# Designs tried in a protein design chat: VH-VL binders against q9nrl2r1430to1533. Part 69

Target 1, 104 residues: q9nrl2r1430to1533
Amino acid sequence: GGVHELSAFEQLVVELVRHDDSWPFLKLVSKIQVPDYYDIIKKPIALNIIREKVNKCEYKLASEFIDDIELMFSNCFEYNPRNTSEAKAGTRLQAFFHIQAQKL
Short names: E, the ipSAE of ESMFold2; O, the ipSAE of OpenDDE; V2, 0.75 times the mean of E and O plus 0.25 times the DockQ between their complexes.

## First folded at step 3 (VH-VL)

Design k7 (framework fv_ficlatuzumab)
Fold by ESMFold2-Fast, scan of step 3:
Structure k7 (fold): chain C 104 residues (1-104), chain A 123 residues (1-123), chain B 107 residues (1-107)
Amino acid sequence: as target 1 above (104 residues)
Amino acid sequence: QVQLVQPGAEVKKPGTSVKLSCKASGYTFTSYYMHWVRQAPGQGLEWIGEINPSGGDTNYNQKFQGRATLTVDKSTSTAYMELSSLRSEDTAVYYCARGTEYYSKPGLYFDYWGQGTLLTVSS
Amino acid sequence: DIVMTQSPDSLAMSLGERVTLNCKASQSVSSYVSWYQQKPGQSPKLLIYGASNRATGVPDRFSGSGSATDFTLTISSVQAEDVADYHCQQYYSYPYTFGQGTKLEIK
């Protein structure tokens, strides 16, 4: 990857953050509010962490960026049953991401 | 500084509908789930449902699904609960309550409560 | 639905006495249990969340413990202002459910 790819990653993360369905993904899950989360999810991640990695130029390939976003959705679907607000938000946001990621 | 303001009382006839309001202030309205809970006279608390004010996503207690409708007006930071086909058994104090901030399990516990609206259903 | 059962239904204590209130879930709810205090004519107030975490502004005499199915609220030294109904709630699974409440009175 190049400098312009990093700008594209930043633009996509900003679009995800602004989406109405981003609320489960903005920050890492709180251990205080959800104590069993980290017993189940071994690779926690959130949009704020992904955005930091973009800003620090830690993604060398588009596939690495896409893998982190997909890990975020995978964690959501592993922890949250399908009929929850979190899983429904994740399904819609993931679909939006797949459309936007075609530009990468 | 967080406040949830509800009307004091409503009186309705059986078979009608009611729309109860809950006006929020002192926090970012779209960052916290809003819950509705009722308490019949001399009874315990009963969860009706929750709404995410940002996206409008709702979850209902199946006992109320089809009769209860939760909505929000983001411009006025007001949450609403509409309950249809009212019966005398719906006589209760209806509370709105704020859930936790958005994470993977938002809306968990209720840190601030409205003062409640007493709904009386009688002819 | 997960059923929350509180015991005892009512309790009368002397000032300064230690009191324990129990809450049992019909299936494991991990640590996703909250306790609320409701004084006569008032809305409920959060005391404890996540089984053992005290809410902001709640006096140190209140503490919570337990996990899975068995939970306890303890008041180390009961004061006159503690006269209230106490409700436990699980927020592990939909629908969220409350116990029937325990009424605390002072002798």
Scores: ipSAE 0.000, ipTM 0.605, lowest interface PAE 10.2, mean pLDDT 87

Design k8 (framework fv_ficlatuzumab)
Fold by ESMFold2-Fast, scan of step 3:
Structure k8 (fold): chain C 104 residues (1-104), chain A 123 residues (1-123), chain B 107 residues (1-107)
Amino acid sequence: as target 1 above (104 residues)
Amino acid sequence: QVQLVQPGAEVKKPGTSVKLSCKASGYTFTSYYMHWVRQAPGQGLEWIGEINPSGGETNYNQKFQGRATLTVDKSTSTAYMELSSLRSEDTAVYYCARGTEYYSKPGLYFDYWGQGTLLTVSS
Amino acid sequence: DIVMTQSPDSLAMSLGERVTLNCKASQSVSSYVSWYQQKPGQSPKLLIYGASNRATGVPDRFSGSGSATDFTLTISSVQAEDVADYHCQQYYSYPYTFGQGTKLEIK
């Protein structure tokens, strides 16, 4: 209840990375290819950054971990129009995450 | 290097269907979306749809949904577009084009194009 | 659907002149605009993506600019081989849409 083991966060991040819809979230958006991204998104994040934070024991509560994952999805939906492949992938991956996060 | 090879021409009668091919080489076929775009004689370009060769997921321009079907054959690195219930206004050059969506890039722009197949729909 | 409108419809230039082609989106497309060159009897070729990035192998006389709704393709010194139709495209939202094209001719 309340505080969860780092191994649970690692398992969930690995499941997200291996999901077919993870491709928009694996790494930070390129500043060169998408120059306006960082004008719109003020707190960029990606699965590789979240995984590093898990490995370095930077999450003290499950809520902090969940907040970073939700920020990642929020950034996706803020930047990408709803009818894009990125937004559709984000919608499916977020639904998968919500189911898995119930185990935390 | 990167090549998208399409047949030169197809002639079909109204009411029939056609299945156009696009053979890719010089890159990892499953790593890039494949798009289909047509151009009627003397007209601009019109996007038909896209397919993810990895998973087979498709997105269509609503104008073509129900008539166009996009598929791939991973074993031959070939993309296909089938267009049914052909009409004379479907006479156009049909291009396949590689999308550059990969890892957080929004949408797709087309970095490589096939040479196009001229489809003529006439009786 | 987002409508892309190009202007002028056609343009005849003298060799060495600076050419400016315009493309307007009916809604903001941010910087998600590409330009394609299509020579007679050939497939389109990518020139510019993301409004201002030159594609690999494209001569430096081609440049793109603009954002939101107004975009420009510039050829700093037009050459004979630049005779072509030029198409802008938005890839901001589905369906992806193209302008009607601008025909560039040499006098």
Scores: ipSAE 0.000, ipTM 0.574, lowest interface PAE 13.0, mean pLDDT 86

Design k9 (framework fv_ficlatuzumab)
Fold by ESMFold2-Fast, scan of step 3:
Structure k9 (fold): chain C 104 residues (1-104), chain A 123 residues (1-123), chain B 107 residues (1-107)
Amino acid sequence: as target 1 above (104 residues)
Amino acid sequence: QVQLVQPGAEVKKPGTSVKLSCKASGYTFTSYYMHWVRQAPGQGLEWIGEINPSGGYTNYNQKFQGRATLTVDKSTSTAYMELSSLRSEDTAVYYCARGTEYYSKPGLYFDYWGQGTLLTVSS
Amino acid sequence: DIVMTQSPDSLAMSLGERVTLNCKASQSVSSYVSWYQQKPGQSPKLLIYGASNRATGVPDRFSGSGSATDFTLTISSVQAEDVADYHCQQYYSYPYTFGQGTKLEIK
């Protein structure tokens, strides 16, 4: 999309990064710390990757941006059991995202 | 307060298996890694492996892969390490230690330790 | 495996002296190094994590520094209760590895 839409994506990513529950999502999962992650998760993604794609104007539609954010949450819930701090953080951050995404 | 309670001692014969326990209290058991570390008499510390109690996902030091098995019982907040094919060289104090959460930005360090179980392997 | 080498193996200090313990990694571990204190007959206790962050309840006379391959634990004014073995650990890559330990004694 347009430059105004790209600015909206950047602002939303910045708000997600600043959220207290963003810690599991800031960077790609460490293969050293979690070696089996990449055997289970086939399309890894994180907020730093999404932000870079926004800055390089790789999202042409709001739906593409939303799809990458939702993939990030889907990966979290697929790998992490529901009673983990990661899954709980993901649930709260996803709810926050859904409210903010109404503006897109 | 965080507590990790381990039995004081176990004695086993070579060739047998042992299952050591670590009873956790004072925190949400499923939110933190549990690690196992051993220390042979007069030697340094040696990392055996880790388990995420929520999902049961494990990572092992390759030296112990196939001999060590880490499990948890969520209903009792208890972690277990089973070590098979015991040798005299397995004589050591075995500690459980609480690590950080999955994906924790501060990394994986051990903030609370059990008192250790002395395993003696002898005929 | 990353090898952690501590120096010296042992040292004896007078009360109130500044003591410096060293830990060297065989390859870069960034800042993913922790220090543990182990008193005779006791389990290890976390002192420092992330090379320089003091753990909760640890006296301010303990400090850590270093990055990449060279790390230092400093006790600014050694006390009688500081008699212990001190272990460094890297948690940068699997398997996590510890140094051989440095024994601190009081003269």
Scores: ipSAE 0.000, ipTM 0.565, lowest interface PAE 12.3, mean pLDDT 86

Design n5 (framework fv_nezutatug; at its last look DockQ between E and O 0.67; V2 from the best seeds 0.00; counts 0 for: pae E 12.5 > 2)
Fold by OpenDDE, look of step 5:
Structure n5 (fold): chain C 104 residues (1-104), chain A 122 residues (1-122), chain B 107 residues (1-107)
Amino acid sequence: as target 1 above (104 residues)
Amino acid sequence: QVQLQESGPGLVKPSQTLSLTCTVSGYSISRGYYWHWIRQHPGKGLEWIGSIYHSGRTDYNPSLKSLVTISADTSKNQFSLKLSSVTAADTAVYYCARGPYRSWYHYGMDVWGQGTTVTVSS
Amino acid sequence: DIQMTQSPSSVSASVGDRVTITCKASQSISSYVAWYQQKPGKAPEPLIYDASSLQSGVPSRFSGSGSGTDFTLTISSLQPEDFATYYCQQSYSTPYTFGQGTKLEIK
């Protein structure tokens, strides 16, 4: 995981954030707006947190980075029913991620 | 204990709008769950009308979508049903219900109101 | 839409009998089926969720089974209070749909 991998992580996070379906994932879910979220989701994560970890060079392996991204989607699908806008957005964004992750 | 109670006019004239309210006690509708409206025409089965999620997002039966509006008032812990342009076919017992969910799916309706009868007649 | 075909439409039985009601989905819906009991003039009461899980307070004589397209509600030993109409419901996708019902009557 050298400079190239770090740059690749940064670029991918940028692409994810810019995606039209990133809105459910940009920051952590509000406990005030969704009171039961953290009763269900025990490992919350969002793109802003992942971006921060990238900036701090906390990812030494691509697999670690991928694991956090997948956790983010897993949380979404764990909480949100399939017919919700959040789950639908997550499905599309995850598909995009899987394609882009092949470059890592 | 969670309880749901339907309220509204029991008689509606044709072409008018049916309006019902479900009052929830013992649980905040903003906390979680789906909140459903279901109806049952006399001597018939059950028909799902639509739902409002705890987030406020709605989902409607396509057969009724153009005529149905479901809303929520968290300050009163209520959610409501409006059905426009009613006909005799809309005469039914109307139920509100709570629906638990997890992940991709929900698990039916675990708490029901007692139902309220609405008759469409001139 | 997903159709839930329930059978039989009616059944006559005696106290102590084993009763089986079937529901068939028009497509695979995994285990996302609920069962309800409704007595005349009353709201439906939940019995089973996720095809085989008993709702709280439901007697153990009630059981559900099945996955995919074929589902079954079983009452192992019918009690007097069990005579009612029963409905299956798919919770797989919207619009959520119910079976047409099974009226369980006294023989």
Scores: ipSAE 0.015, ipTM 0.681, lowest interface PAE 7.7, mean pLDDT 91
Fold by ESMFold2-Fast, scan of step 3:
Structure n5 (fold): chain C 104 residues (1-104), chain A 122 residues (1-122), chain B 107 residues (1-107)
Amino acid sequence: as target 1 above (104 residues)
Amino acid sequence: QVQLQESGPGLVKPSQTLSLTCTVSGYSISRGYYWHWIRQHPGKGLEWIGSIYHSGRTDYNPSLKSLVTISADTSKNQFSLKLSSVTAADTAVYYCARGPYRSWYHYGMDVWGQGTTVTVSS
Amino acid sequence: DIQMTQSPSSVSASVGDRVTITCKASQSISSYVAWYQQKPGKAPEPLIYDASSLQSGVPSRFSGSGSGTDFTLTISSLQPEDFATYYCQQSYSTPYTFGQGTKLEIK
């Protein structure tokens, strides 16, 4: 490992977490509230999991980090119909992410 | 795949209680979805009777609310309809169906039983 | 209660025709509309959900459109197996309500 400094990945995750549209993505979807989610979504992920991976230095390439964020959005659009508040939040947050990811 | 099957008496006498059961296979009721009862009078369109969510939440058609009870038995993977004080007007084909997973989803009813014919006569 | 009114009540059409059925809600219901096909003696089969989303396994000649109060089901090139009764349904609020049905008959 390298020094455990606040990385560009950590800065980006913090900005995503603080965004108004992050609410569907903060934690893994509840099996109690949404039991069929895990029948449909084979690779579940959320911002808290991604942030933990950043803190443990598990991303060696920017592409690996970007892939996990994109998986998170892909899962959102696969599970949630287009006109839901979840899908709309995901669309706006993904656009924000694409702008910020140019700094990586 | 998910399948629903209605069962109950084909003939019920006026003033008695009609009891129908829907048996679900291929999906556990306790995992989600709203589960519905719909009926169709001879030569007429579709009428929604009510629904249940596995938490025990029920919603009934207001025109039938005082006469209808829907319940679920998750151990048998079944849900049931009781319609009290039946009359000839309750003669219909009764369907069970699976509705939207949650109330904010824009789905209709995606799986239906074959229907069971109920005749109310003396 | 939200009332769903279908037009027309019946249509006579020929194989290959484009058929359009409309459904009007008594109040705005966003996209909370589903369409069903029912053949004599059979249970209704889902065709469209969320106004415009095609149910898995349904042929692409079926399409739905609309939002708010006005909704349309279109069959782009009618096939022999499409002669049936079609129903719209709202799931915006309980009680869930159906249109009166549109019977599609052979000319």
Scores: ipSAE 0.000, ipTM 0.549, lowest interface PAE 16.6, mean pLDDT 85
Fold by ESMFold2, look of step 5:
Structure n5 (fold): chain C 104 residues (1-104), chain A 122 residues (1-122), chain B 107 residues (1-107)
Amino acid sequence: as target 1 above (104 residues)
Amino acid sequence: QVQLQESGPGLVKPSQTLSLTCTVSGYSISRGYYWHWIRQHPGKGLEWIGSIYHSGRTDYNPSLKSLVTISADTSKNQFSLKLSSVTAADTAVYYCARGPYRSWYHYGMDVWGQGTTVTVSS
Amino acid sequence: DIQMTQSPSSVSASVGDRVTITCKASQSISSYVAWYQQKPGKAPEPLIYDASSLQSGVPSRFSGSGSGTDFTLTISSLQPEDFATYYCQQSYSTPYTFGQGTKLEIK
């Protein structure tokens, strides 16, 4: 809950955004470009939304922040088969996240 | 009711570019599927050539990567194959196909075109 | 690239027989195998995905099994319309690769 946890969330989100494999996760998937996405994915989330939630202090617990990040990856793997560029990027970014999340 | 149909010339000369088009009806190619080209050479079996994702992103068989281009025209609901510098080894039946990617698993190709025979000959 | 080695190359069988076709991957691919039936002059038709899941409209006499590297397609009671060539395909990673085919023919 305190200010140092929110600073750690911000630092982690910045690391995720700057990672080469962040490109599928920066913003919500476009309904125009991917028409069936929102028929399949019930709880859409992206790094820009998570970052705004950190900025607005909307995460009360580290577990809430971690849950949103894991939801982001789960959505990617639910929508995209493993052999897609999106899923491959998700796998690498999730591995990076798990390493960084050990510091929380 | 999703249907795929291949079209293009059945005869191509060596060293030229093979150009095929798949026309899709009953589904928009801009949705969340992969659109594939596969060929079947007599006595060789099936070979995946490549695919285009609904976002426009492509993936190619590395054995053909420098020679193959797959593109989409969403206004015509078509995707196309160009294979450059063809030889007699490129003589095959060419299929277009759709692969669903709606969940955790990669599915096989659930809808195929009828196939079009391409002969590479002088 | 993942090689799919299909066995046997051909099978001679009678109507009513139980037929088993195998497919071996050159590396572990979990359950990401599809099976297709192809009749002469026609495109392949999907039978099975994810190693054991039956495609909609496919008769229940078809079944699939396996995980890792070893996969099996079984036809429990062969019908006249089942004489065709069968292909396995790994759907684990690109390039997607197919077995060489198994021709199922009348004894």
Scores: ipSAE 0.005, ipTM 0.572, lowest interface PAE 12.5, mean pLDDT 86
ESMFold2 (binder alone), look of step 5: mean pLDDT 92; pTM 0.949

Design n5a (framework fv_nezutatug)
Fold by ESMFold2-Fast, scan of step 3:
Structure n5a (fold): chain C 104 residues (1-104), chain A 122 residues (1-122), chain B 107 residues (1-107)
Amino acid sequence: as target 1 above (104 residues)
Amino acid sequence: QVQLQESGPGLVKPSQTLSLTCTVSGYSISRGYYWHWIRQHPGKGLEWIGSIYHSGRTDYNPSLKSLVTISADTSKNQFSLKLSSVTAADTAVYYCARVRYGSYWHPYFDYWGQGTTVTVSS
Amino acid sequence: DIQMTQSPSSVSASVGDRVTITCKASQSISSYVAWYQQKPGKAPEPLIYDASSLQSGVPSRFSGSGSGTDFTLTISSLQPEDFATYYCQQSYSTPYTFGQGTKLEIK
């Protein structure tokens, strides 16, 4: 044990991916399906990118990991009006994330 | 159990390069964790120098970044610090340490070497 | 860089006393704080991580609390082996930074 255990970051990303409200966040928004997204959102990110960064050991500090998760939610609320299914999913998933962070 | 031990010259002349090695036993550095260098000046607190992951990826204290190099030799289970252009201000006890993540991702230093004293003097 | 300021710089106490050491961060760091104990001639040893979690093997008389900018380490009933220097450390942002230390001395 310990040498092959999932990192704390990977464990939390897996929990987020498995959450029912993760669907807007699993992959980068398609430019073909949402052409104006990248005109509005300057730092796009998604859970697959964050998970890849975790697996490549790109996060040295938890603050860097948390910043990327919060950026993901910030992008969601910037692009999507509050009454959209995306914004509602983001609100619930962000609350779940904050509960996890509060337990630290 | 994991054990870390620093080694290197105790005396370095001003303007030269300080070179220290940390030997790890009881755990293979190629299996993970970040490995760090920390120093402590006489009568002063602790100062973080930098870290390495066994792949060669490094992070350095910005105050020292132009002067510091950390490297790893997985075949010898060692990692090393080079600090160039030293001055009397670099006189300190140097520690190597391992970082571990807490219950989620809060890093802290769980194992430390015993420390090695380095004096920079002509 | 995040500055960690400890108070007091030194404290004189007797066995059985309750001792509190404080640490203030220059910005909010959530609970990304660890506490270390250092005895003369020895390396620091971890006591507390995640602001309030006890390191395995550390006596229950040690406790940590706080979040955001203000953190405390408490020793509920001081023992002879507790006379040492104590350091707080933040790991919220690089570079990792430490408090200046609190020396706990026999009264």
Scores: ipSAE 0.000, ipTM 0.571, lowest interface PAE 15.0, mean pLDDT 85

Design n5b (framework fv_nezutatug)
Fold by ESMFold2-Fast, scan of step 3:
Structure n5b (fold): chain C 104 residues (1-104), chain A 122 residues (1-122), chain B 107 residues (1-107)
Amino acid sequence: as target 1 above (104 residues)
Amino acid sequence: QVQLQESGPGLVKPSQTLSLTCTVSGYSISRGYYWHWIRQHPGKGLEWIGSIYHSGRTDYNPSLKSLVTISADTSKNQFSLKLSSVTAADTAVYYCARGLYKSFYQYAFDIWGQGTTVTVSS
Amino acid sequence: DIQMTQSPSSVSASVGDRVTITCKASQSISSYVAWYQQKPGKAPEPLIYDASSLQSGVPSRFSGSGSGTDFTLTISSLQPEDFATYYCQQSYSTPYTFGQGTKLEIK
């Protein structure tokens, strides 16, 4: 943890939110629209939740931040077949994240 | 063995709604896989219509312009297609199929129903 | 949408011949191609998935190859039961799309 680490986390979350492929990840999946999502996905997460955790200084280590982002992608690929528009967006965004995360 | 069987009317009038049902045996729809509707126009190629996952999640071919609704009834182990405002262009053999799902990817349609012929005419 | 174009549209062959059918995608689709065999009045039967993986129960004379945009289905020694129409399909992205078909006819 630290101020410098938190600034890096905030910058990376902002870059992810701005990315064209962020649309499946901006907010939690709606239980009304997708009723079985929460039966399959036991640890739901989205970029708005991660950003809130960064702003509240809840990440003590870079690995904890990285784990939450990776959980978000893992949830996407668990629920969505790889050839759907959601999974394709997830694949591209995850590749972008891996490049940017080298700076952490 | 897993088997799929289409059922529905063979003749539909223009502007009406086409309704088809696929009955699945040998596998419970609620256990997974994506379930698909595919059609074949007379003497021509295959066209993917859409898919459903038992949760109610659907994916439709954009070329059908939201004229399609696919639904699932897990208590009857069935999934159904409704195609509204049909025209002669919707005359085809309609198939239901299961998507071959491995390692979080759909590779092919591995199990097909026998197909049901639908003619749209007045 | 990804367009799949097959060639030839029809081919005449004799039992024992080697037959090749090609399929071209309008954009790169990696290895996400499947091949189907359809006989008159019947549903399509899967032969190959992921470009080169043989479906369970399909005879070894059938093989698939290719990556990116160009794909091939080969029948190494044609048998009487192989006369049918063959279709390729991309599984890379929805909407899933099929080639127009290749009719394999007896010479």
Scores: ipSAE 0.006, ipTM 0.596, lowest interface PAE 11.8, mean pLDDT 87

Design n5c (framework fv_nezutatug)
Fold by ESMFold2-Fast, scan of step 3:
Structure n5c (fold): chain C 104 residues (1-104), chain A 122 residues (1-122), chain B 107 residues (1-107)
Amino acid sequence: as target 1 above (104 residues)
Amino acid sequence: QVQLQESGPGLVKPSQTLSLTCTVSGYSISRGYYWHWIRQHPGKGLEWIGSIYHSGRTDYNPSLKSLVTISADTSKNQFSLKLSSVTAADTAVYYCARDRYLGSYHWYFDLWGQGTTVTVSS
Amino acid sequence: DIQMTQSPSSVSASVGDRVTITCKASQSISSYVAWYQQKPGKAPEPLIYDASSLQSGVPSRFSGSGSGTDFTLTISSLQPEDFATYYCQQSYSTPYTFGQGTKLEIK
C-alpha cells in the first residue's frame, strides 16, 4: 500500500498511455463539440484525469483506481458503436488492462 | 513521406472569422493520429489551439474554446481551423502538426507544416 | 494549466561551447517533456521526447535530462547550425503548453 501502490498505478497508467490503442482515452471529450456525449455519458473520464488523481494520491484503494479505468472503458462502449475504431481500440486496450490489473 | 501544408488568407479584417486548412499528404487522416493547430505570436512563443481525431472528436485550449472550431474532411484528407471574431491579437504564424504517442514515445509533435502567416488588420 | 518556464531567455555562445537550457514545470509531469529547435522562418523541429530520448536523425551532441519538475537540454559542443530558439513542451496534460523559448545567439 501507499507509495508502493501509487508506483504500481503510475506504471500501469504510463503503459496504457503508451499503448497503440490509447488514443481515444488520452483526453476528455468536449461537451460543446459532441453535444449528445454528456446526455449519454454521466461520468466522463480520461487517462490524463486518472493520472492526475494518482499523482495527487487520491486513490485510497486499488479498487478505486480499477473502477475509474473501467468507467473509462464503459463510457467508450456506451457511446461508440462496436464497429467504430474507438470501440475496437477500447476492446484491445481493456484486454491489456485486465492482464496488467491482475498484478494489483 | 508524410507532409502537412497550411493554406488560407494571409490578411483578415477585425471581427471576421479566420479560416485555415491543413492538407495532409502521404497518410490518410482516417487511419489515426491526433491532428493539431498551434500558433506563434510575434515575440510570445508557441500556443496550442486544439486537436481533432478523424471521427470529429475535438479538444480545445480552454482560453480559446468559445472562439475555435476544428473540423476534418476525410474525403479531401484535410482538417481546418475556424477562429471567430478575430482581433489584432490573433496575428500569428499558424502551424498544423501531428502528434506521436506510439511505442517508447510520449505525446509530442513529430511532424509540423511550414506555417502560414496571418495578419489581422483593417 | 501547467506552466513551463525556461531559463535563460537568451544565451550568447561560441562554437565549441557547452550550452545548457533549463525548463521548470509548475507541477510534476514525470518525463512528459519534449524539446524543439526553431530556426528563423522555419517550423519547430523535434529534438528530444520523453525528457531524454533523442529523436531519430538528431546529432548526439544534444541530450535531455530531468524528471518531475526540472528538465535540462544540453548541447555538448555547439556547432554553427545550432544557433536557433529552443522550446520545451509538456505533453502530460491538456492544454499542452510550451516554455517561452531560449534564443541561442552568436557571442
Scores: ipSAE 0.000, ipTM 0.555, lowest interface PAE 15.0, mean pLDDT 85

Design n5d (framework fv_nezutatug)
Fold by ESMFold2-Fast, scan of step 3:
Structure n5d (fold): chain C 104 residues (1-104), chain A 123 residues (1-123), chain B 107 residues (1-107)
Amino acid sequence: as target 1 above (104 residues)
Amino acid sequence: QVQLQESGPGLVKPSQTLSLTCTVSGYSISRGYYWHWIRQHPGKGLEWIGSIYHSGRTDYNPSLKSLVTISADTSKNQFSLKLSSVTAADTAVYYCARGSFRTYYGHYYMDVWGQGTTVTVSS
Amino acid sequence: DIQMTQSPSSVSASVGDRVTITCKASQSISSYVAWYQQKPGKAPEPLIYDASSLQSGVPSRFSGSGSGTDFTLTISSLQPEDFATYYCQQSYSTPYTFGQGTKLEIK
């Protein structure tokens, strides 16, 4: 119970963080670097926030964890045009996530 | 239709900051695309300096990262390059360019270029 | 960084000749290569993107091929206006890198 879910979610978040394409997702987008981000994106999230939620046992179902990861990717594709380095990194990382999430 | 034009001083003294501006016409930079700076040293090939998205997100060539700042001013439809602590090695023609792609999974090539501006670093 | 190596450094050719220029990437970059033409005193102009896609307005005598690490630009029947320097660029990852250039000279 709980411990098993925590270990599985933590392992997956660590794998995402270590992936070469994680750089757009490690921390919340900076308002200084990207001033209009929070005008466009209403539910911001990043891997550091998701990891905190895992560590505090805030995910009761795997679907809740998956929803937060998918929200992170959705925000990326909403804000960044398809031909950006951010969107391309997001596309590759999301594909990696979909494969790993099958193990949950 | 889309045109880019570089402007800035043609002569910069060693140790000073080089400042160049690219003015975009025929397209609003706030509508998308990444906007790039590229330079060409006399007798050499092309060197990518960095890029900016209109929101302020930047990517820099790691070989220049500590020396380069790129910024955008959407109200003037311009983006700018600052290169600090210049030396004679920074003498080059500087180009601004628009990055484009073929598909959602494609990667950038430069589809529109400015005419280039020559910068000489000399006392 | 991904290194792009062009060969030859220069090629001499006559009008009507078939000319090929080669570009090699230091690692696999799929099809993410563009080719540019630069005439003296002018900015580079795009010719080919995604290894083989012709830029709008570019004559059909220009073609590109290749995938992975080895790429080729071909001019099927050289015209006087084609004498220029040609550059390949990888668009796979930042920093974007260019080949050293191939100067196409009149024979």
Scores: ipSAE 0.000, ipTM 0.551, lowest interface PAE 16.9, mean pLDDT 85

